# Ledger of designs, part 20: VHH binders against a6qnr0

Target 1, 346 residues: a6qnr0
Amino acid sequence: MRLVHLDLKGAPPKVCYLSEIFPLFRALGANGILIEYEDMFPYEGHLRLLRAKHAYSPSEIKEILHLATLNELEVIPLVQTFGHMEFVLKHEALAHLREVARFPNTLNPHKEESLALVTAMIDQVMELHPGARWFHVGCDEVYYLGEGETSRQWLQQEPNSKAKLCLSHMEAVASHMRARYPTTTPLMWDDMLRDIPEDQLSGSRVPQLVEPVLWDYGADLDLHGKALLVEKYRKSGFSWLWAASAFKGATGVNQSLTPIEHHLRNHLQWLQVAGSVPADTLRGIILTGWQRYDHFSVLCELLPVGIPSLAVCLQALLHGDFAENVKARVENFLGISSLEEMSFRR

## First folded at step 6 (VHH; framework vhh_7ubx_2)

Design s10
Fold by ESMFold2-Fast, scan of step 6:
Structure s10 (fold): chain B 346 residues (1-346), chain A 121 residues (1-121)
Amino acid sequence: as target 1 above (346 residues)
Amino acid sequence: QVQLVESGGGLVQPGGSLRLSCAASGFTFSSYAMTWVRQAPGKGPEWIATIYSGGSTMYADSTKGRFTISRDNAKNTLYLQMTSLKPEDTALYYCARGYYTGSGYWPFDYRGPGTQVTVSS
């Protein structure tokens, strides 16, 4: 699959704008979307405190899903369940669920209330996404895991380890999904799994429950390192894996390339990784589009910069290269005479 | 109206060779990457090789050094030259418009009906 990631944090696009964007995604070669709602999802009941003032309504979510169906775009919702929980844990009522009191981004995995909270979030999102084949549970950048008092005490017991702590929470969340939604497969970002030894991964149930998403946004990927990582995951028992690239944001520190050139190279490198691993290994690639901390909506970032990059990247993925004929196709889609006329100063 | 039609399959003994062809019509063939995929009875599809619009090629590890993908843009035809065939190569072989990205939903717009290759002594 080729999924476009929509990061809706703080500034969701209006549904009428999505009605214009989804046909464009399909025309460019996308066949799905990964929707990261964060506080834009219309949580209700005891979770009402999680929704932002300008969050979508349930009817708007249904309209978005209808638009995706009309454009043959598979929808995968994303709910953070471990790291990146600031929009949840910033609330005074939920601060006791933090792993470390001073840092609101990581959920304490030792409290049963923590699991109850994130599974309730998953259940409310799933209620509006009936028939979802995949559901992303996040689990990236779980900062300071193991540093809370409860975790430090737990880690003193043999054979406990930070890896086991991490895997136990992941297993609990994924097991909830598999049991309650047997036709839905959980996805998770792979960074918390990368440094866990093969024997510890295979000793957990996580490989049987989830499909990891290997992310790297660099212009130059370590192709051999990626192949070794893929092989480690396969030997650990994971059946399928995903790749994730970036079409906007995340250009790194050493910026000798234009943003579009950087993102194009990232996608061409992922094609090389895909070609170097056995068939039936990768489900697809997720083109991530991370939201900046701006006043404007996702659409504002997509229109002036993101759309040209997305067009270049999707068409490179669809055609397997970015030769002159593919470049001409992108220029035609964008209604421009030359991509060289687009100036993207860093 | 996009159409892809494979030919050249058949029965061959282990160690033998076959050349498969895929005739394409209904689109600008030279503008698209083209792929060969096979499916053995009771198994899922297995990507074999891709040739990009620019001419570069990629191969699955299981066929590297034994199979050669090529194209003739003037004839709108894709080829797969297979050598050192093994019983494990027995499958329905089909061509597809597009390239393989590891997707569970194969990223191919169109595929042919396939041509059967049987490797048996």
Scores: ipSAE 0.000, ipTM 0.152, lowest interface PAE 19.8, mean pLDDT 84

Design s11
Fold by ESMFold2-Fast, scan of step 6:
Structure s11 (fold): chain B 346 residues (1-346), chain A 121 residues (1-121)
Amino acid sequence: as target 1 above (346 residues)
Amino acid sequence: QVQLVESGGGLVQPGGSLRLSCAASGFTFSSYAMTWVRQAPGKGPEWIATIYSGGSTMYADSTKGRFTISRDNAKNTLYLQMTSLKPEDTALYYCARGYYRGPGYWPFDYRGPGTQVTVSS
């Protein structure tokens, strides 16, 4: 699969704008969308406090899903359940669920109420996504894990470890999903799993419950290292894996590379990784589009400069390379005479 | 306790070079992406470079191949080699744990106190 990631923090695209770009995503070769709602999801009941004032309504969510269906785009929702919980844990009513009291980043995995909170969030999102085959539960960059008072005391007891603490929370969240939504498979970002030894991973239930998403946004990937990491995950018991690249955001470039060239190289490197692992290993690739959080923005719009990069990257993935004929197709899709010109105009 | 301590800043003339170091402690350094950020007088913070746990690197366009980020996991140390320095590179440079996701999205949970780099004749 080729998924376009939509990061909806701050100023999410209007539904009418999505009606214009979903057909373009399909034409460029996308066959799915990863939607990261954050506070733009219309949470209700006891979770109403999580909803931003300009969040989508339930009817707007249903309209977005209908537009995706019309354009043959599989929808995978993303809800953070461990790290990146600032939009949740910033609220005074929920501050007691922080791993470290001073920082709203990470959920305290020792509290029963923590699991109740994130599973309630999952349940409300699933209620509006009843046919979802996959659901992304986040779990990246779990900063401060192990640094809270409860965790510090727990870690003093043999045989407890940070890896075991991390895997325990992941297992609890994923087990809830598999039990309540047996046709939906949880996805997780893989960074918290990378340094956990094979024997500890295989000793947990996590490999049987989730499909990890291996992310790297660099222009020059460690191809051998990626292959070894994939092999470790497979030996640990994971049945399927995903890759994640970037078509915008984290766009730093050396003197000879434009932002578009950087992202193109990232995707060509992921194609090399995909070619070096067994054919039944990778489900697909997620093209991430990280958005600037700008609460002063009046317009709800996907950044237009991201579209040329997305077109280049999707077409490279679809065709297995970015030769002159593929470049010509992208130029035709965008209605431009030269793609090189776009890199200088931003 | 997580600690990040930068060193290596100073006064240099345009065209000069400096090597910055960041000593990390209190966490498994090899498991985290590490980033260099700078803040010029009167301006907001600007992302400069990230090195991921696997060794892949990203640079801001403003560095134009002039800066090289690297790490030594055995020593828990992050480096930034700066060459062809310009007056506009004058800033407080600090290292941070995490990677850059885009302007306005600063997922850095820890950063050091910084080391001052001044480029003037």
Scores: ipSAE 0.000, ipTM 0.186, lowest interface PAE 17.7, mean pLDDT 84

Design s12
Fold by ESMFold2-Fast, scan of step 6:
Structure s12 (fold): chain B 346 residues (1-346), chain A 121 residues (1-121)
Amino acid sequence: as target 1 above (346 residues)
Amino acid sequence: QVQLVESGGGLVQPGGSLRLSCAASGFTFSSYAMTWVRQAPGKGPEWIATIYSGGSTMYADSTKGRFTISRDNAKNTLYLQMTSLKPEDTALYYCARGYYRGPGSWPFDYRGPGTQVTVSS
């Protein structure tokens, strides 16, 4: 699968814009979308406080799903359930669920109320995505995990460890999904799993419940290290893995490449990784399009800025390289005479 | 063998109306998005309207509010109802299988031979 990630933080695209962009995604070679709603999802009931004033309505969500279906795009919703919980934990009513009281980033995994909260969020999103084959539960960059008072006391007792704490919450969330939505497979970002030894991963139920998404947005990947990481996950019991690249944002510190060149190289490096691991290991790749928060923007034109990069990256993935014939196809598709013109437009 | 055959073109005065039809055969019509495209003499193809398999529609700004695309899946037929016709609407109108992919693209699998629409006094 080739998925385009849509980060809706701060500025949800109008449905009429998506009606034009989804056909373009399909034409470029995408066959799915990963939608990260955050506060743009129309949460209701006791979760109503989580929705932004300009969040999509339920009917708008249904229209977006209809448009995806018409364009043969599989929809995978993403709900953060552990880290990156600021849009949830910033609220005074939910501050008691923070891992560390002064930081709204990470959910306290020791409280039954924490699991009840995130599973209620998952359930409301699933209500509007009844046919979802995959559901991403986030779990990346769980900063400050283990630093709350409850966690510090818990960690003093053998055989407890930070890895055990992390895996226990992941298992609880994924178990809820598997039990309630047996045809839906949970996905999660892999960064919190990277440093956990094979024996500890194998000792948990997590490998039987989730498919991890290995993300790296660099222009130069450690190909050997990625292959070893994939092998560790396979030996730990994970059946399928995903890769994640970036078509915009997250370009890092390498200033020797234009943004388009950086993202293209990232995708070509992931193709190298895919070629070095056993067949039947990777389900697909997610092309991430991270949005930077900009409170001064009246309307952020997030996706149109990244379209040339997306075209280059998707076509490179579809064709397995970015040779002159693929480059010519992208230039023709975008209606330009040369990609060099676009790569030098600042 | 996939075939698309347009009909309904002709001569019409400015402000007039025409209904174009496209008969499709050789594929499961209801499973595909269908598009109308026109080409004026000496110009490149211009996308006019798309109707998706589920019934949703998209229109070019030049025709929005004046043209209506529709389909009859039981008859394997695509339609374009044109109203308030202008001299600049004069073109050969093509039925195409597929959907609009943005400016400068012509990604349609198949298109018909076209039907001529001339708007003149």
Scores: ipSAE 0.000, ipTM 0.108, lowest interface PAE 21.2, mean pLDDT 83

Design s13
Fold by ESMFold2-Fast, scan of step 6:
Structure s13 (fold): chain B 346 residues (1-346), chain A 121 residues (1-121)
Amino acid sequence: as target 1 above (346 residues)
Amino acid sequence: QVQLVESGGGLVQPGGSLRLSCAASGFTFSSYAMTWVRQAPGKGPEWIATIYSGGSTMYADSTKGRFTISRDNAKNTLYLQMTSLKPEDTALYYCARGYYRSSGYWPFDYRGPGTQVTVSS
């Protein structure tokens, strides 16, 4: 699969705009979307405090799903359940669920209420996505894990470890999903799994429950290292893996590659990784489109700014390379005479 | 104990360059996003750049095209390469453990004492 990631933090597109871009995604070669709603999801009941004032309505979510269906785009929703919980844990009513009181990033995995909270969020999202074959539960960049008072005390007891704490929460969330939604497979970002030894991973139930998404947005990947990491996950018991690249997002500015060249190179490198691992290993690739956000000012990087990069990257993935004929197709599709015109410095 | 110590600041002419370093200790450096922040005299703190644990970078518009953030995980060191410096870049520069991302609030739980950068003729 080739999924386009929609990060809806800050400036979510209007439904009428999505009616224009979903056909475009399909035409460029996408066959699914990963939607990270955050506070744009219309949470209700006891979770109503999580929704932003301008969040989508339930009817708007249904319209988005209908538009995806019309364009043959599989929808995978994403709900953060461990790290990146700021939109949830910033609320005073939920601050007691923080791993570290000063930081709204990470959920305290020891509290029953923490699991109840994130599973309730999953359940409300699933209620509006009843046909979802996959559901992404986040779990990336779980900063400060182990640094809260409860965790520090828990970690003093052998055989407890930070890895065991991490895997136990992941297992609890994924087990909820598998039990309640047997036709839906949980996905999670792989960074918290990368440094866990094979023996410890295979000793947990996590490999039987989830499909990890290996992410790397660099222009130059460690191809051999990626192949070894994939092999570790396979030996640990994971049945399928996903890759994640980036079609937009901040990259180094004092470098020889333009942003489009950087992202194209990232995708060509992932094609190399895919070619170096067994055929029944990678289920698909997620092209991430992270919004830019300045805490001291609101900066909005609109999806339209990333569309030329998305076109280049999707077409490279679809055709297996970016030869002159593929480049010409993208130029014709975008209505330009040369990609070098969009990147004056190429 | 977590420690962050900046170095490399100094006086530089407009249009010049400086390279800042931040030595980190007391935590698994490679597992954390790292950020550069500056505070000019009489102003609040301004985010400059973040490098995530996975290597991706984010820049403030005021520094895009002039500054490069990088890291050396083997040496537990964060860097900021600054070029085309302007008088308005004059500030105390400090590194912080933490990240800047569209999905959330920007926390930083530890930051260093800072290194002074002064851009004048």
Scores: ipSAE 0.000, ipTM 0.171, lowest interface PAE 18.9, mean pLDDT 83

Design s14
Fold by ESMFold2-Fast, scan of step 6:
Structure s14 (fold): chain B 346 residues (1-346), chain A 121 residues (1-121)
Amino acid sequence: as target 1 above (346 residues)
Amino acid sequence: QVQLVESGGGLVQPGGSLRLSCAASGFTFSSYAMTWVRQAPGKGPEWIATIYSGGSTMYADSTKGRFTISRDNAKNTLYLQMTSLKPEDTALYYCARGYYRASGYWPFDYRGPGTQVTVSS
C-alpha cells in the first residue's frame, strides 16, 4: 500500500477541501490515508474534554470516510496511546496519569485508569470507523518512560526492565483491539522496539498482535542496517511490517538538498530496502506529512504547499523510479514547465 | 487491453544459457518498472529481477551475477539473459508490470502467462 499521512494537529482541513484533495491523492497513486486526529476527533461523554472547539463533527467524519471510499482510499485512523499525549495529559483532570508530573507527553502505564482512558479513545474512534482493517496506536517517542516514581520503584524489582514495561502497555492496548475488533490489525511506530533484544520481543505477545511501522526520513538510509532490523523483527515473530517515509517536514537544519530532492531520495532509498527484504515482509509505505505546529498554523494552506513533493514521491513509488518520463508526467500533472524551478521556491 | 507475452523458454543443460523475452502492449511501457518472477512446481512465486523506468536494476541474491535484466523501450520488450543455469532454476518464468517487493501489497497489476524453463541433463 501507499498511504498519505494527514497530521491534524492544530487545525483540520475543511471537508470541502478534502473533497478536492482525495481525488488528487488517488490520481497521484495513493491508495490509502493515515489520519492522525489528535483533538480534532469529536470525542463524546467523559472524553468530551479532549475535543477541540473546532473539531470535526461525527457527520463530518462520516462524510470524510464516504469521500475516501468514493476515491478508493483505505482509511487508517491513528490515536496516540502512549507517547505524544500532550492534548490529553495537559488537562488538569488527567494530569495524575502522567508518567512524569512536570511533562504531559507520556502516559503512566502502571495505572489501570491509563489503559481505560486510551481504550475508551480507541473505542470512540472505532465507532466511526467500523470497516477499518488497520488502526495505528502510535507508541512512538515515549519520552521519560521509566522516570516516574511508580516506574522507578517497579524497575528496582527483578526481573523488571524498561523493555518489559513498554511491551506490557503495548500488549494491553493491542490485546484490547484484537479482542474487541478481530478484523482490525493494530499498527505502531517501531522506534520503541528497535533496541529491544529479539528474545525479549519473542517472549512477549506483541509480535502476534501488531504490525510495526519502520520510519526513517533521511536522504541516505543505512540499507544494511534496515535489512538487519527487518530480520530481527521477523525472527521475533512479527508477520508483517510497514515502512514510513516523509513527503514534507522531517528535514535537517544544515542540509544541502532542496526539500523535494531530500524527500525523493528518501523514497528511492526505501524502494531499495523493499527490494532487499524477503517477499511478504512489507505491507506498504506511509508517506508522512508532519505539521509543524505553530500558534497561527493553517493546515489547509500548508497541504497545497506540500503537493509538489507528494506528487514526486508518490509517482516515484508507483513507477519504481523517477526517470525523465515520470518527471515529465508530474510536471504535466502540476501544470508547470520545470520541477527544478519549483523546488527552489521552498 | 494490457498484455504481456513471454517467450524464449525451453530445455537446457546445467551450465547452459537462455534469453527470455516479454512483449508488452496496451500501456506506456517506458513509464513502468518491469519485473521477472518465477514459480517452480509446488512453490510460491519468487522474485528474480526488476528494471526501473530509468534503467536501474535490482536482482535476487540467487541470480546475481548469473542473470541480466534489460529493456528496449522502442520495441516495448523486456529481456532476461540467463547464464550458468542450474537444475534449481527450473520454473515457469513470467514478466510482470511493477516491482514485487512492495510489502505484500502486490504492485503487479498485470503479468503474462509465463514461459517454461527446464534445466536437466
Scores: ipSAE 0.000, ipTM 0.164, lowest interface PAE 17.8, mean pLDDT 83

Design s15
Fold by ESMFold2-Fast, scan of step 6:
Structure s15 (fold): chain B 346 residues (1-346), chain A 121 residues (1-121)
Amino acid sequence: as target 1 above (346 residues)
Amino acid sequence: QVQLVESGGGLVQPGGSLRLSCAASGFTFSSYAMTWVRQAPGKGPEWIATIYSGGSTMYADSTKGRFTISRDNAKNTLYLQMTSLKPEDTALYYCARGYYRNSGYWPFDYRGPGTQVTVSS
């Protein structure tokens, strides 16, 4: 698959804009979208406090899903369940669920209320996505895990470890999904799994429950290292994996390449990784389009600014490279005479 | 620095066999998928077979069961064993770094100069 990631932190696109760009996504070669709702999802009841003032309504969500269906785009919703929980844990009523009291980013995995909270969030999102084949539960950049008072005391007892703590929460969330939604497979970002030894991964239930998403947004990937990491995950028992690249919002501040050149190189590198692993290993690639690093950070780029990069990257993935004929096709799709006009080097 | 050099082509009778080799240098051969592509006179390039770094293989329908792709990572060499050759297999055969999944497009970052295979009575 080729998924376009829609990061709704800070500035959700209007439904009328999505009605224009979903046909374009399809034409460029996308066959799905990953929607990271954050506080733009219309949470209700005891979760109403999570909803932003300008969040989508339930009818707007249904319209978005209808537009995706019309354009043959598979929808995968994303709900953070461990790290990047600032939009949840910033609220005074929920601050007691923080792993570390002074930092609102990481959920305390020792509290029953923590699991009850994130599973309730998943359930409300699933209520509006009843046919979802995949659901992304986040679990990336779980900073300060192990540093809370409860975790520090728990870690002093053998055989407890930070990896065991991490895997136990992941297993609890994924088990909830598998039990309640047996036709939906949970996805997770892979960074918290990368350094866990094969024997610890295979000793947990996590490989049987989730499909990890391996992310790297660099222009120069460690191709051999990526292939070895994929091999480790397969040997640990993971049946399928995903790759994730970036088409906007992840280029760094001191780069020497143009943004489009950086993102194109990232995608060409992921194509090489995909070519170096068995054909039945990767389900697809997610082209991430970050709005912010986290809930409190400044906006990186709005979606319309990233469309030329997205077109270049999707077409490179679809065709397996970016030669002159593919470049001409992208220029035609964008209605421009030359990509060089969009800060693209020759 | 990156070089791919094909060898083993030649004239062969219909029904015959031929083994092509591709010597790779200038990169860590074992870390990349490798592919064979052919181009018949007056036609565009046609993907034939890919072998991944882990040893898994994929073949075009036109050659499946007749051709076998293999690699020797210790020698940095890619092979294509061709059997039951037909006149339609006449083409310039290229070794390429990477994989190909779009028959209307050449996706590789590096390819060799090619080796000519002619199947004629």
Scores: ipSAE 0.000, ipTM 0.112, lowest interface PAE 21.0, mean pLDDT 83

Design s16
Fold by ESMFold2-Fast, scan of step 6:
Structure s16 (fold): chain B 346 residues (1-346), chain A 121 residues (1-121)
Amino acid sequence: as target 1 above (346 residues)
Amino acid sequence: QVQLVESGGGLVQPGGSLRLSCAASGFTFSSYAMTWVRQAPGKGPEWIATIYSGGSTMYADSTKGRFTISRDNAKNTLYLQMTSLKPEDTALYYCARGYYRDSGYWPFDYRGPGTQVTVSS
């Protein structure tokens, strides 16, 4: 699959704008979208405190899903359930669920309340996404895990470890999803799994429950290292994996490549990784589009830089390379005479 | 041995109020989330409210704004204050150890025998 990631942090695109870009995504070769809602999801009831003032309404979510269906785009919702929980844990009512009291980044995995909170979030999102085949539960960059007082005390007892703590929470979240939504497969970012030994991974139930998403946004990938990591995951019991690249953001400040050239190179490198692993290993690639918090900024980034980069990257993935004929096709899609002009735009 | 014993049920008129109590013994009460669940005749169990060890609360939409869950850790007692009672609230009310993940599923390892609440005009 080729999924476009929509990061809604701080700024939800207007539904009318999505009605314009979803047909374009399909025309460029996308066949799905990963929607990272954060506080833009219309949480209700006891979770109403999590919604931003300008969050989508339930009817707007239904309209977005209808637009996706019309354009043959598979929708995968994403809800953070471990790390990147600032929009949740910043609230005073929920601060007691922090792993470390002074940092709202990471959920305390020792509390029954923590699991109840994130499963309630998943359940409300699933209620508006009937028939979702995949659901992304986040679990990336779980900073400060093990540094809370409860975790420190727990870790002093053998055979407890940070890896076991991490895997236990992941297993609990994924088990909830598998039990309640048996036709939905949980996805999670792989960075918290990368350094866990094969024997510890296979000793947990996580490989039977989730499909990990291997992310790397660099212009040059360690192809051999990626192949070894894929092999480790397969040997640990994971059946399917996903790749994640970036079509905007994540390029750094000082580099010899333009942003579009950087992103194109990232995608060409992922094609090489895909070609080096067995055919039944990767389900697809997620083209991530990380967002700044400014409402005006999200619309502008998608139009002047995001869309041209996305077009280049999707077409490179679809055709397996970015030769002159593919470049000409992208220029035609965008109604421009030269991509060189666009490569220097902000 | 873990024991949970509910009390405070009875017959009440629509619009009335009742306070249910659950006396817990045989475990460290303050360390566990506690839940109220009800079961009407001929229906499956319905989750009502949960109060966590830290004091946070969650409510079912059907009872939010009308019911208040609370606890007294010094007395090992769980409470449910019910207001604006409706005929639809007629059910056997159970106290349970733990929290509820889904309506119609009973994952609790320990629950009480229940206390009957009948709301009738």
Scores: ipSAE 0.000, ipTM 0.142, lowest interface PAE 20.5, mean pLDDT 83

